# Designs tried in a protein design chat: VH-VL binders against Spectrin beta chain, non-erythrocytic 5 (SPTBN5). Part 17

Target 1, 109 residues: Spectrin beta chain, non-erythrocytic 5 (SPTBN5), of Homo sapiens (Human) (q9nrc6r3533to3641)
Amino acid sequence: TPTMEGSLEFKQHLLPGGRQPSSSSWDSCRGNLQGSSLSLFLDERMAAEKVASIALLDLTGARCERLRGRHGRKHTFSLRLTSGAEILFAAPSEEQAESWWRALGSTAA
Below, E stands for the ipSAE of ESMFold2; O stands for the ipSAE of OpenDDE; V2 stands for 0.75 times the mean of E and O plus 0.25 times the DockQ between their complexes.

## First folded at step 10 (VH-VL; framework fv_sutimlimab)

Design V1 (at its last look DockQ between E and O 0.53; V2 from the best seeds 0.00; counts 0 for: pae E 12.6 > 2)
Fold by ESMFold2, look of step 10:
Structure V1 (fold): chain C 109 residues (1-109), chain A 121 residues (1-121), chain B 109 residues (1-109)
Amino acid sequence: as target 1 above (109 residues)
Amino acid sequence: EVQLVESGGGLVKPGGSLRLSCAASGFTFSSYAMSWVRQAPGKGLEWVATISGSGGSTYYLDSVKGRFTISRDNSKNTLYLQMNSLRAEDTALYYCAREYYDFWSGWFDYWGQGTLVTVSS
Amino acid sequence: QIVLTQSPATLSLSPGERATMSCTASQSVSSSYLHWYQQKPGKAPKLWIYGASSRATGVPSRFSGSGSGTDYTLTISSLQPEDFATYYCQQYGRSPPYTFGQGTKLEIK
């Protein structure tokens, strides 16, 4: 399974069960894809040490979609988990968004 | 209105070179991956090469790797295919195509008219 | 690499008849990755059916696509003169190579 790592912005779009959250905003993180798990960390140091992740997402059965600048950000993609939760991501560039999308598709599909 | 117009085709001897161009209009060119797809006379479609919207990633059909170079100039809304070391089997009508991605998949949503490359003599 | 095999290579029918053509993949593919293009003589291909069964904009309702796994079909319920063309199926994953079937030529008998 591939490893992918890099800076991302993320936003909770749907809660488990596919329900809308009361409020949601874009936040920054470092993403680390390893095996079927995507870990989100506060910063580069925490990601490198793999300590105190702010989220740990199991990608088994998940779906990933390129959003191409929707939802108020450029270079976006989404990740829909089997729980019905959906998280939106924005990468620093279109190239990085495409790389994430391909890596996540290989893991999830 | 999306338009794609290819040019630069012609007759060339084996081992020769050509550069194809595709002029794009009616959309934000830098936001779309672009591809070349070819069709030999009387034959089916064959994907040749793809370039990402920024130009940072390129992909090639195995038989053209090392001979063809896909590139783009986003300031001129133009896609290019530099074809070197041409062979008779490269003879085809070359289409410029825009890629569109939709959930888990994508397709070629707009095509140009094609430009004919003939490798002979 | 996934190989797409279309049959028949040529289908000769008269206006008003039902046309059925098939696309068989060498291994199972998601129906979301399977598309059909129409190409008239001397013209560029046009997207016709996407995701196995969804008609592209402007495609008449007499066209329908179906299938899953390895076997996909395109059906025209009552042929019109403008429907005589070559139809290509395509597999389009997140990364190249992208593959086309060899085509089915639908011609007037």
Scores: ipSAE 0.006, ipTM 0.562, lowest interface PAE 12.6, mean pLDDT 83
Fold by OpenDDE, look of step 10:
Structure V1 (fold): chain C 109 residues (1-109), chain A 121 residues (1-121), chain B 109 residues (1-109)
Amino acid sequence: as target 1 above (109 residues)
Amino acid sequence: EVQLVESGGGLVKPGGSLRLSCAASGFTFSSYAMSWVRQAPGKGLEWVATISGSGGSTYYLDSVKGRFTISRDNSKNTLYLQMNSLRAEDTALYYCAREYYDFWSGWFDYWGQGTLVTVSS
Amino acid sequence: QIVLTQSPATLSLSPGERATMSCTASQSVSSSYLHWYQQKPGKAPKLWIYGASSRATGVPSRFSGSGSGTDYTLTISSLQPEDFATYYCQQYGRSPPYTFGQGTKLEIK
């Protein structure tokens, strides 16, 4: 079972059904990947306690793509869910972005 | 326009060393993993080494482990391959290639024209 | 590592004919991981088919890829003079080593 944890910035790009959000900005979070589930928390403490998650994303059938210099952040990748929702993520480094890609890829397999 | 230009190839004796370079332009170099792929004269393609965008991860063909070192200088948009303890079987045209990868897989979407390495006594 | 075996080694055909070449893997490979490259004499390889069946940009519709598991095929419905080249299959898993088939040389009869 793939696991990955780390700090990320995230930005809602598309709502379920592919709808445009009314507003969108980059926010900080702690990502925790467990199997086919990606949980987003406000901070490390919340993540450790597994409480007050910002979102729980089911990665079944999801698609992850690198954005490479788009949307005003470096080290970015997008996650598109089967619902049509698309969330943009930014990692602190290129290496971490690659690690997330590998982890998320193994989850989808 | 994406461009990859290899250099550094030449004639070297067995046991010798050579350093290849690949100058990249037309894209954000540090955002892409890069690879070296070689082709012996009249033969097929063989993957040699890969380095991640940041340079933090490297991968090698078993037969070159311990002898070859792939590296990169993202400030110079340049990929390198340090080849030590060269053998006759290392004779080949060495291509640098850009890796594209997404959620599902990856492939080599751009290739240079190659630089020839000849190992002969 | 996964070994890819291409057949035939050489394929001699005339313009207008149908070309079929195979790539057999030593073990099952996801179609997402199987790609094809075209190489002409004295030139660098070019990505041709990715994910078993998707044509790269600029690749004519007469080219098609198919297959699953251990057996993959590249087909050219009606050969054009510019199609004569060597074709290599390649597998790209989440982890190296990446491997190529030994190639099929498509030559003019």
Scores: ipSAE 0.021, ipTM 0.695, lowest interface PAE 6.2, mean pLDDT 91
ESMFold2 (binder alone), look of step 10: mean pLDDT 91; pTM 0.932

Design V2 (at its last look DockQ between E and O 0.06; V2 from the best seeds 0.00; counts 0 for: pae O 8.1 > 2, placed apart)
Fold by OpenDDE, look of step 10:
Structure V2 (fold): chain C 109 residues (1-109), chain A 120 residues (1-120), chain B 109 residues (1-109)
Amino acid sequence: as target 1 above (109 residues)
Amino acid sequence: EVQLVESGGGLVKPGGSLRLSCAASGFTFSSYAMSWVRQAPGKGLEWVATISGSGGSTYYLDSVKGRFTISRDNSKNTLYLQMNSLRAEDTALYYCARGYDFWSGWFDYWGQGTLVTVSS
Amino acid sequence: QIVLTQSPATLSLSPGERATMSCTASQSVSSSYLHWYQQKPGKAPKLWIYGASSRATGVPSRFSGSGSGTDYTLTISSLQPEDFATYYCQQYGRSPPYTFGQGTKLEIK
């Protein structure tokens, strides 16, 4: 099972059902991928303690796509869940974005 | 410190209206989905309505659709529940609850609740 | 709509004993979307377990959650006086409605 952890920015793009939010902004988080579950935390300490996750995403049936220079951030990728919700992510580097994309792609299948 | 404080509850006759408010503090209000969850006296919990952080999406319990309206004013850090055509079955303690987001579906902070009593 | 049924309705035990309560769903629910709350008389509910098995902040290690599919369990390894309360399970599928179980009241024997 794939595992990955690192700093990310995330932005809500679509709500469950595929509806568009009226507005959204980029926020910082710590991502923790364990198998088919992606947890987002406010910081590394909270991620390490596995407490107070700001999001817990089930990746079963999800789709992950790399984005190239879109949405005001570099090194981005999108994650669409079976719920219809879509979250945009931005990694600190192209290498990390690629790593996340690969990890999420493998677990989503 | 996260704080949610409900107000607006009271006694109302069937068919009447009431507007609940929830004042939020200690967090970036607009970043979180907010919900109303009610609990009839001596009964369990029942989800009533949810609104996204931006306010762009709303969801309702079937039995309150068309009667209740959830809204928010992010500039005032306040959540609202407009309740019209109230019924006896709407009698409950109404909690304001913060959701982590629209994806996880849990409520991590709750207010003390405000009591709504619908009685003739 | 997914219906959650908790059992038993009431559980009478003594401090130091092991407590086990069940939450059964009318159809399969992802573990990421199954949560538990603790509620004491006259108080608001508190998030207790999220994602089936993750303890919320401040929740003692004697509490554990497990399960998958339609069957979930909350376990308290050794009951403490402060653990006596009503416990509710809750699910969020792909979209609302959010639904709660009817609760298990854990009372002192």
Scores: ipSAE 0.016, ipTM 0.662, lowest interface PAE 8.1, mean pLDDT 89
Fold by ESMFold2, look of step 10:
Order: C-alpha cells, then structure tokens, then sequence
Structure V2 (fold): chain C 109 residues (1-109), chain A 120 residues (1-120), chain B 109 residues (1-109)
C-alpha cells in the first residue's frame, strides 16, 4: 500500500546533474509514494491501475524542503534528488503539503 | 568527452534473439535516462525504449513491448537492449541516446549505432 | 500517442536561399518538449533546436525555431552548403511513446 498518495502540481526546477532545463512549467499529476520511490501518474485512473507512470523518482538520500509559496504557487515543497535533479511540487492545501513534506522527509532519510 | 558506443548487432533469423550493449563514458551515467532509438535503412527515426537513471522505470514502443527489454548496469556504465522474437520489421540501425528521465525529453548525445538485420 | 507530420518531405533549394519546414502534431504539445535534430548521411543525429526555439551548442544563428500548440517551424535564413541534411522534429510527451516526425530532407537543387 502507498505511504502517501494524492493530486499534485509539479515543475522541473533542475535536471539530473543540477543542470537548468531549457524551460519548464507547472503541470498536474497523481503522486504515489511507496517505499523509497515516488511514482507520478497522469491522473487518478492510471495511478489506481498502476500503468504507464510518467516518472519514478528514487528518494534514497533525497532532500525535501518546504517553499512556503515561492515560484508562483501556494502550498509548495521541493524534492532534491541525489542525482542533482530538483522538482517543485504544489499540493491542493497547506495540510496536504505538510503531509507530503513529512512523508517524503522520513522516506528520504 | 561524452561517448556512447553500441555493440552486439548482427544478422539474425526471424524469431531469434540479440542483446545490444552501449558503453557509456565521460559523464555520471546513473544521473541520466537512457534510450534506444532505431532507424530502418533509408527511413526516419523511431524511439524504441527508455529507462530511468536508477533503472526503476522503463517505457517501450507498443510494437516491441513484451519482446524487448531495456536494462542498465550502473556499476559498469552500460545500457542494454535484449531483443527477443525478432521480426523483419525490427531491421534497423540501433542508436544509444542520452536523455533525462523527468521532463527533459531531448537526446543530447548519440552513439554511432549498431546494425541489426533480421532476415531468413 | 502523438503523431508528428513534417512538411515537405523533400525541400530542394540552392545555397543562399531561405528554407522553411514545418512539423504538425496530432494534438497539442508543450513547446518545451518539441525538439529538432539534424542528420547527415551515415552519421548519428545531432540535437539542433530544443524547446522549440533554443539552439543547441554550436548551432549557427541562421537557424531559428518557433511554434506552439500543434504547429512548429524550423527556418534557415540563408542556406550554407553544410546545412543540406535531413531534419527531424521530436516530441517528448509526459507519457510514451516519444515520437519523431518522418523527416524533411533538405537537398541541393
């Protein structure tokens, strides 16, 4: 069973190696945290069927920080992977952002 | 400095198998998603498969799904493509290409390719 | 799946002329995920334009890309002999398959 799941908006901030993307914008997904992995799906149906995830992020050694509304969205946090990639997330509420932050922080350790 | 060198291509009969390898150097291999892209003689480019930097996620062209397996060994800096149940339409030059797993969908470095010919 | 259709299939021009080629997607794609490659016979493709409009390292300023939604264009303002090649557009969607157009061959008249 997932440790945490729910709707998120996300934005690529840094690519693996810490490189800047050519451009990036906010988009929607359904996140599913299980074990040390965060899977992103296009929507709730694909997440429930567990088919064709659009990304699988390895959280081993990752760092998760609250952003407190930076980057043009509220209820945000960042996830910095050991690869140097950094993804920004926005949750539907502050309560959910805090829940994601706590779950990701404990998993990343 | 970035280098990608494919190997393992050859002539094989329909229904046969081949394993392609791509040796990577000059970059932190595990930080990059890797892909196979093929080009049939005289034709255009066709994406075949992608694997995430950790190896935890794989994606395939529908026509190869269930027959081809992409994998990587990050300790050897090597990308693989296991091709089973080969068909004549799989005949192509197979390129190893570097890209990012998340939103970075461009292939900034390519190998020179290894030729796979499937013929009776 | 997103189909990319390039037009024309072959473009025959002389050095010094302006070249324009198009890439049309079967459904809207983000310009951040639309890229162009140059390929010369017997050589691997080279990344040429990324994010619809950004030139890759070493690409001359005579090359420009533009577009959004379903319609994208690659333009060469004054053709040089080394520009004669096949050009492919490519999209990296949020879900596979990642697709290429069928190519536009730019050849000497």
Amino acid sequence: as target 1 above (109 residues)
Amino acid sequence: EVQLVESGGGLVKPGGSLRLSCAASGFTFSSYAMSWVRQAPGKGLEWVATISGSGGSTYYLDSVKGRFTISRDNSKNTLYLQMNSLRAEDTALYYCARGYDFWSGWFDYWGQGTLVTVSS
Amino acid sequence: QIVLTQSPATLSLSPGERATMSCTASQSVSSSYLHWYQQKPGKAPKLWIYGASSRATGVPSRFSGSGSGTDYTLTISSLQPEDFATYYCQQYGRSPPYTFGQGTKLEIK
Scores: ipSAE 0.013, ipTM 0.612, lowest interface PAE 7.6, mean pLDDT 82
ESMFold2 (binder alone), look of step 10: mean pLDDT 91; pTM 0.929

Design V3 (from U3 with heavy chain A33Y; at its last look DockQ between E and O 0.73; V2 from the best seeds 0.00; counts 0 for: pae E 6.5 > 2)
Fold by OpenDDE, look of step 10:
Structure V3 (fold): chain C 109 residues (1-109), chain A 122 residues (1-122), chain B 109 residues (1-109)
Amino acid sequence: as target 1 above (109 residues)
Amino acid sequence: EVQLVESGGGLVKPGGSLRLSCAASGFTFSSYYMSWVRQAPGKGLEWVAEISGSGGSTYYLDSVKGRFTISRDNSKNTLYLQMNSLRAEDTALYYCAREYYDFWSGWSFDYWGQGTLVTVSS
Amino acid sequence: QIVLTQSPATLSLSPGERATMSCTASQSVSSSYLHWYQQKPGKAPKLWIYGASSRATGVPSRFSGSGSGTDYTLTISSLQPEDFATYYCQQYGRSPPYTFGQGTKLEIK
């Protein structure tokens, strides 16, 4: 079972159903990958307290692609869910981006 | 059904103290950040203080730092605001508000109590 | 702190008319952090539009929100009697203080 945890930036790209968001910017979050589930916390406070206010993304049928510097951030990758939602992520380093990409690719397969 | 009920407001002289309470029900209280937001008579809304679910983190409006203390008792599903050294400008209806997080839209105040009135006057 | 300025301060219109009110931020705010609340006299505020453009539960489709960066707008396509109230924009940034606009009072002409 793949696991991964770390800081990320995220940006909305497509909403469920493939709808376009009105506008979006890069925001910080904490990601926690457990098996086929990716939990996202908007801030460190939420992550530390593990409160109910988390995003639980089901990676079943999802696809992950490296973007390699697109969208104004380095070390980027995208996650497209079965729902049609697509989220862009940016890792703090190339190594971490690669780790996330591998982990998400493995669990989504 | 989510409910927030404030109490403890009243008339107090400048320099006095008052303790507000907010009784919460209909949700897992300890899982939510809570805030106090006030509204002076005939004026707009002003955020006053915030506390994390566990109570480990608190934040305050600059003008109330050192005078107000936000706290919570999760075993009683109650939020508190201890107000000391009250000033005339603290006169307002004080609302307790639940902070809700949505992955796609961030944080917002999704539920508010009816408020409790604090009047600071000589 | 981020200052939100709403305009106009008062908007006098008749039922059936279109209402447009603005919220301008002193610096760029993510659309995910920009919300609108409705408040009627003697009542507590109610979350109305969240994330700049999403209607809260129970909010009629005649209400819409838009904008990005420093400029946001709330629009009511055809005013109903129950829509007359004060509307506040609010930003919930990464850190406090979480500020509100001074409000736009929508009153019956």
Scores: ipSAE 0.021, ipTM 0.712, lowest interface PAE 5.1, mean pLDDT 90
Fold by ESMFold2, look of step 10:
Structure V3 (fold): chain C 109 residues (1-109), chain A 122 residues (1-122), chain B 109 residues (1-109)
Amino acid sequence: as target 1 above (109 residues)
Amino acid sequence: EVQLVESGGGLVKPGGSLRLSCAASGFTFSSYYMSWVRQAPGKGLEWVAEISGSGGSTYYLDSVKGRFTISRDNSKNTLYLQMNSLRAEDTALYYCAREYYDFWSGWSFDYWGQGTLVTVSS
Amino acid sequence: QIVLTQSPATLSLSPGERATMSCTASQSVSSSYLHWYQQKPGKAPKLWIYGASSRATGVPSRFSGSGSGTDYTLTISSLQPEDFATYYCQQYGRSPPYTFGQGTKLEIK
């Protein structure tokens, strides 16, 4: 069973190497945390096939921080990868944002 | 080397039917969403239909829904488009296109066949 | 359904000139899913620019894309003979329908 799963919105804040993306917006996904890996599925279309996730993020050395409604969404947190990439996430509620933050922080620590 | 080869186009009267095929090679066919995209002579591109890797989910352009059926046979690496109740407006070169998703760059049609021509006229 | 309008319909220029063409969406679209395709007569389209600004493999550096929200631009800094083709913008949202612009035909003056 996964350590954590649920619906999220996400936004690419920084690319690998810490570069600014040319543009970025909030999109929906379903997150699935297992072991040291976070899988993102875009929606029912991707998740129902179970063939491949849209992203498989290695959390080794990653850093997770609460943003508390920054960047135009409520219930937000960030995930910074060792590559320098940073993804912002928004959960449906503060309770879920806190659960994700704790689960991701425990995996990265 | 990814290859997509369409076939089954031809001349059909309005109200008729055709079945298009797309033979796929050079990749794990069942792992990819596939689409049909059409181009009327001298006109632009129009997405027509999409099917998931397993074949479990299908989506259609509103104007073809109920008339066209997209399907696939993963054991034969072949994509199909059954076209019924054809209309003059369906006249086009029909391309088979592979869909690719990457987290950083999103969805795209990264490989296309050369197309098969469907002509609907009396 | 999102309508993409390309301008100009035809762009007549000579080799060595700078080409600029636009794609305007009827609603804001994610730049991550705004793409450009090149099509030469008798040939299938080729993915050319993805995510509004990233060049596909083998695309020369004279091609650049930019934009966000509703307004996107493709620029060719110094036209070469092989660049004369029709260019389509395309939005590829989270689910169908996916839409293309009507195309900009770039032709030799």
Scores: ipSAE 0.014, ipTM 0.620, lowest interface PAE 6.5, mean pLDDT 84
ESMFold2 (binder alone), look of step 10: mean pLDDT 91; pTM 0.913

Design V4 (from T1 with heavy chain G53Y; at its last look DockQ between E and O 0.45; V2 from the best seeds 0.00; counts 0 for: pae E 5.1 > 2)
Fold by OpenDDE, look of step 10:
Structure V4 (fold): chain C 109 residues (1-109), chain A 122 residues (1-122), chain B 109 residues (1-109)
Amino acid sequence: as target 1 above (109 residues)
Amino acid sequence: EVQLVESGGGLVKPGGSLRLSCAASGFTFSSYAMSWVRQAPGKGLEWVATISYSGGSTYYLDSVKGRFTISRDNSKNTLYLQMNSLRAEDTALYYCAREYYDFWSGWSFDYWGQGTLVTVSS
Amino acid sequence: QIVLTQSPATLSLSPGERATMSCTASQSVSSSYLHWYQQKPGKAPKLWIYGASSRATGVPSRFSGSGSGTDYTLTISSLQPEDFATYYCQQYGRSPPYTFGQGTKLEIK
């Protein structure tokens, strides 16, 4: 079972159902991959200070794609869920982005 | 069942003080940011203050800064609003509201109390 | 601060009719930050539509929300007697104040 943990930035690209958000910004989180589940913890910025929020993403049938420096961030990759939702992620380094991409890819497969 | 019960409202003269309380139950109080939202008689809703789940951060409406203090006691599942230097324009029904974060839809006020009335009048 | 302007201020309709009310923001707001609340006389507000288009738990399917940028709409396809109330839009951006619209009172004709 693949595991991965580390700091990430994330940006909503598509909402469930494939709806486009009117606008979105990059937010900081800590990702924790356990099996087919990716947990995102908001540990930075105002949102993280208000509530210890957790997002649990089911990666079953998900697709992960390396973006390689798109959408205003370096070391980016996208995660498309079966719900139609798509989340963009940015890692602190190219090495970490590659690690996340590999881990998420193996889990989703 | 989530419940929020406000208390402490009443009649006070301008310049006076009042302390509101909100008793929370039916959920893990310490895991949620909480807010006060007020509604003047016959008027709309106005956000007043927000406090983080731990109490480490507070946010205020500009017109109440320096006069109102939001606080919480997580061991008592209670939210407070200390109101000093009250003004006539502070007259309103004060609601306690739970803030909920949804990963896909951001922050919203998902539960509200019945409110407690504060009347500031000479 | 972001100012939300709702229109019309009062909407008089009969049961069975379609209701449409708008919420216009002074600047662009992410759909994820735009919510609607229902309030009946003498009662506390209730979260009704969140994230511009998602119905809160218990909200009938005849209610729908849409919009993006500065323009948002709440629609009731066929009014029921219990739908007559005041509806408020609200934005919860990254920074306070977390403003409400002035409300649209939906009253029975």
Scores: ipSAE 0.204, ipTM 0.797, lowest interface PAE 1.4, mean pLDDT 92
Fold by ESMFold2, look of step 10:
Structure V4 (fold): chain C 109 residues (1-109), chain A 122 residues (1-122), chain B 109 residues (1-109)
Amino acid sequence: as target 1 above (109 residues)
Amino acid sequence: EVQLVESGGGLVKPGGSLRLSCAASGFTFSSYAMSWVRQAPGKGLEWVATISYSGGSTYYLDSVKGRFTISRDNSKNTLYLQMNSLRAEDTALYYCAREYYDFWSGWSFDYWGQGTLVTVSS
Amino acid sequence: QIVLTQSPATLSLSPGERATMSCTASQSVSSSYLHWYQQKPGKAPKLWIYGASSRATGVPSRFSGSGSGTDYTLTISSLQPEDFATYYCQQYGRSPPYTFGQGTKLEIK
């Protein structure tokens, strides 16, 4: 019973410590928000079974901002972690991007 | 306590076939993509094939496409490599490797078996 | 595809000396980092450095990795007898093909 779940694209904008990645590109995943944790899964089957998540992100103290069509994708938002890492996300629609932004904003900080 | 144990290697004539197995234990096998990596005697490492956690996707080194088939049986915690139309250039120690994804550092091969030797010679 | 070139092919040094070896990619690595593996004769490779600079479990602090873009370095600050082995760098994206450098053999002088 996650508070938000759905398909996303993501791009690692900053690594932990605020370092620039040597290069990065957009990849696909399935996001699952439960409590203060956001899990990313490689595909929809793994997300449904909660097996082999590719990331588990602690949202305590995180910031979430709408980016609205920056970095080569539409319907975007960013997630800045207390580690200094920043991940960009793109949702399939503006409505879903707003839903993610609201859900992540109420969980972060 | 992750363990990967390869078997099924041996001496085969050119054009022959072999089936390699890799028995996995100490982790949830069905949650990991798996690969075969080979090493010719005295040479470096060469990736051969990868299979997704469910077996739904497979990937091959160009020189083995159409000759080798990677498969898995998640109920038996076993990875397989069926090798057909073997050539002298396929002579190598074949390792079973577990793929691990770290979100910040990408994919890596974090655990390896001991290898099973395949020799293709007349 | 990305070609990884390691230098030198062979490095002959004595215990206590500082070892430095390089891995050069034919182009910048996208969405992944270089990894390093240690292999001793007759043994399986072991993941040694991941994400260019992070030590795998049990790797001594005398090992350090660095680099970005196309240029990566593995350094051993003071060689111990057990450090003499072959070291491979590896490029890994979200999906194959996965490529290895040809190796640097670190041997006793």
Scores: ipSAE 0.074, ipTM 0.633, lowest interface PAE 5.1, mean pLDDT 84
ESMFold2 (binder alone), look of step 10: mean pLDDT 91; pTM 0.910

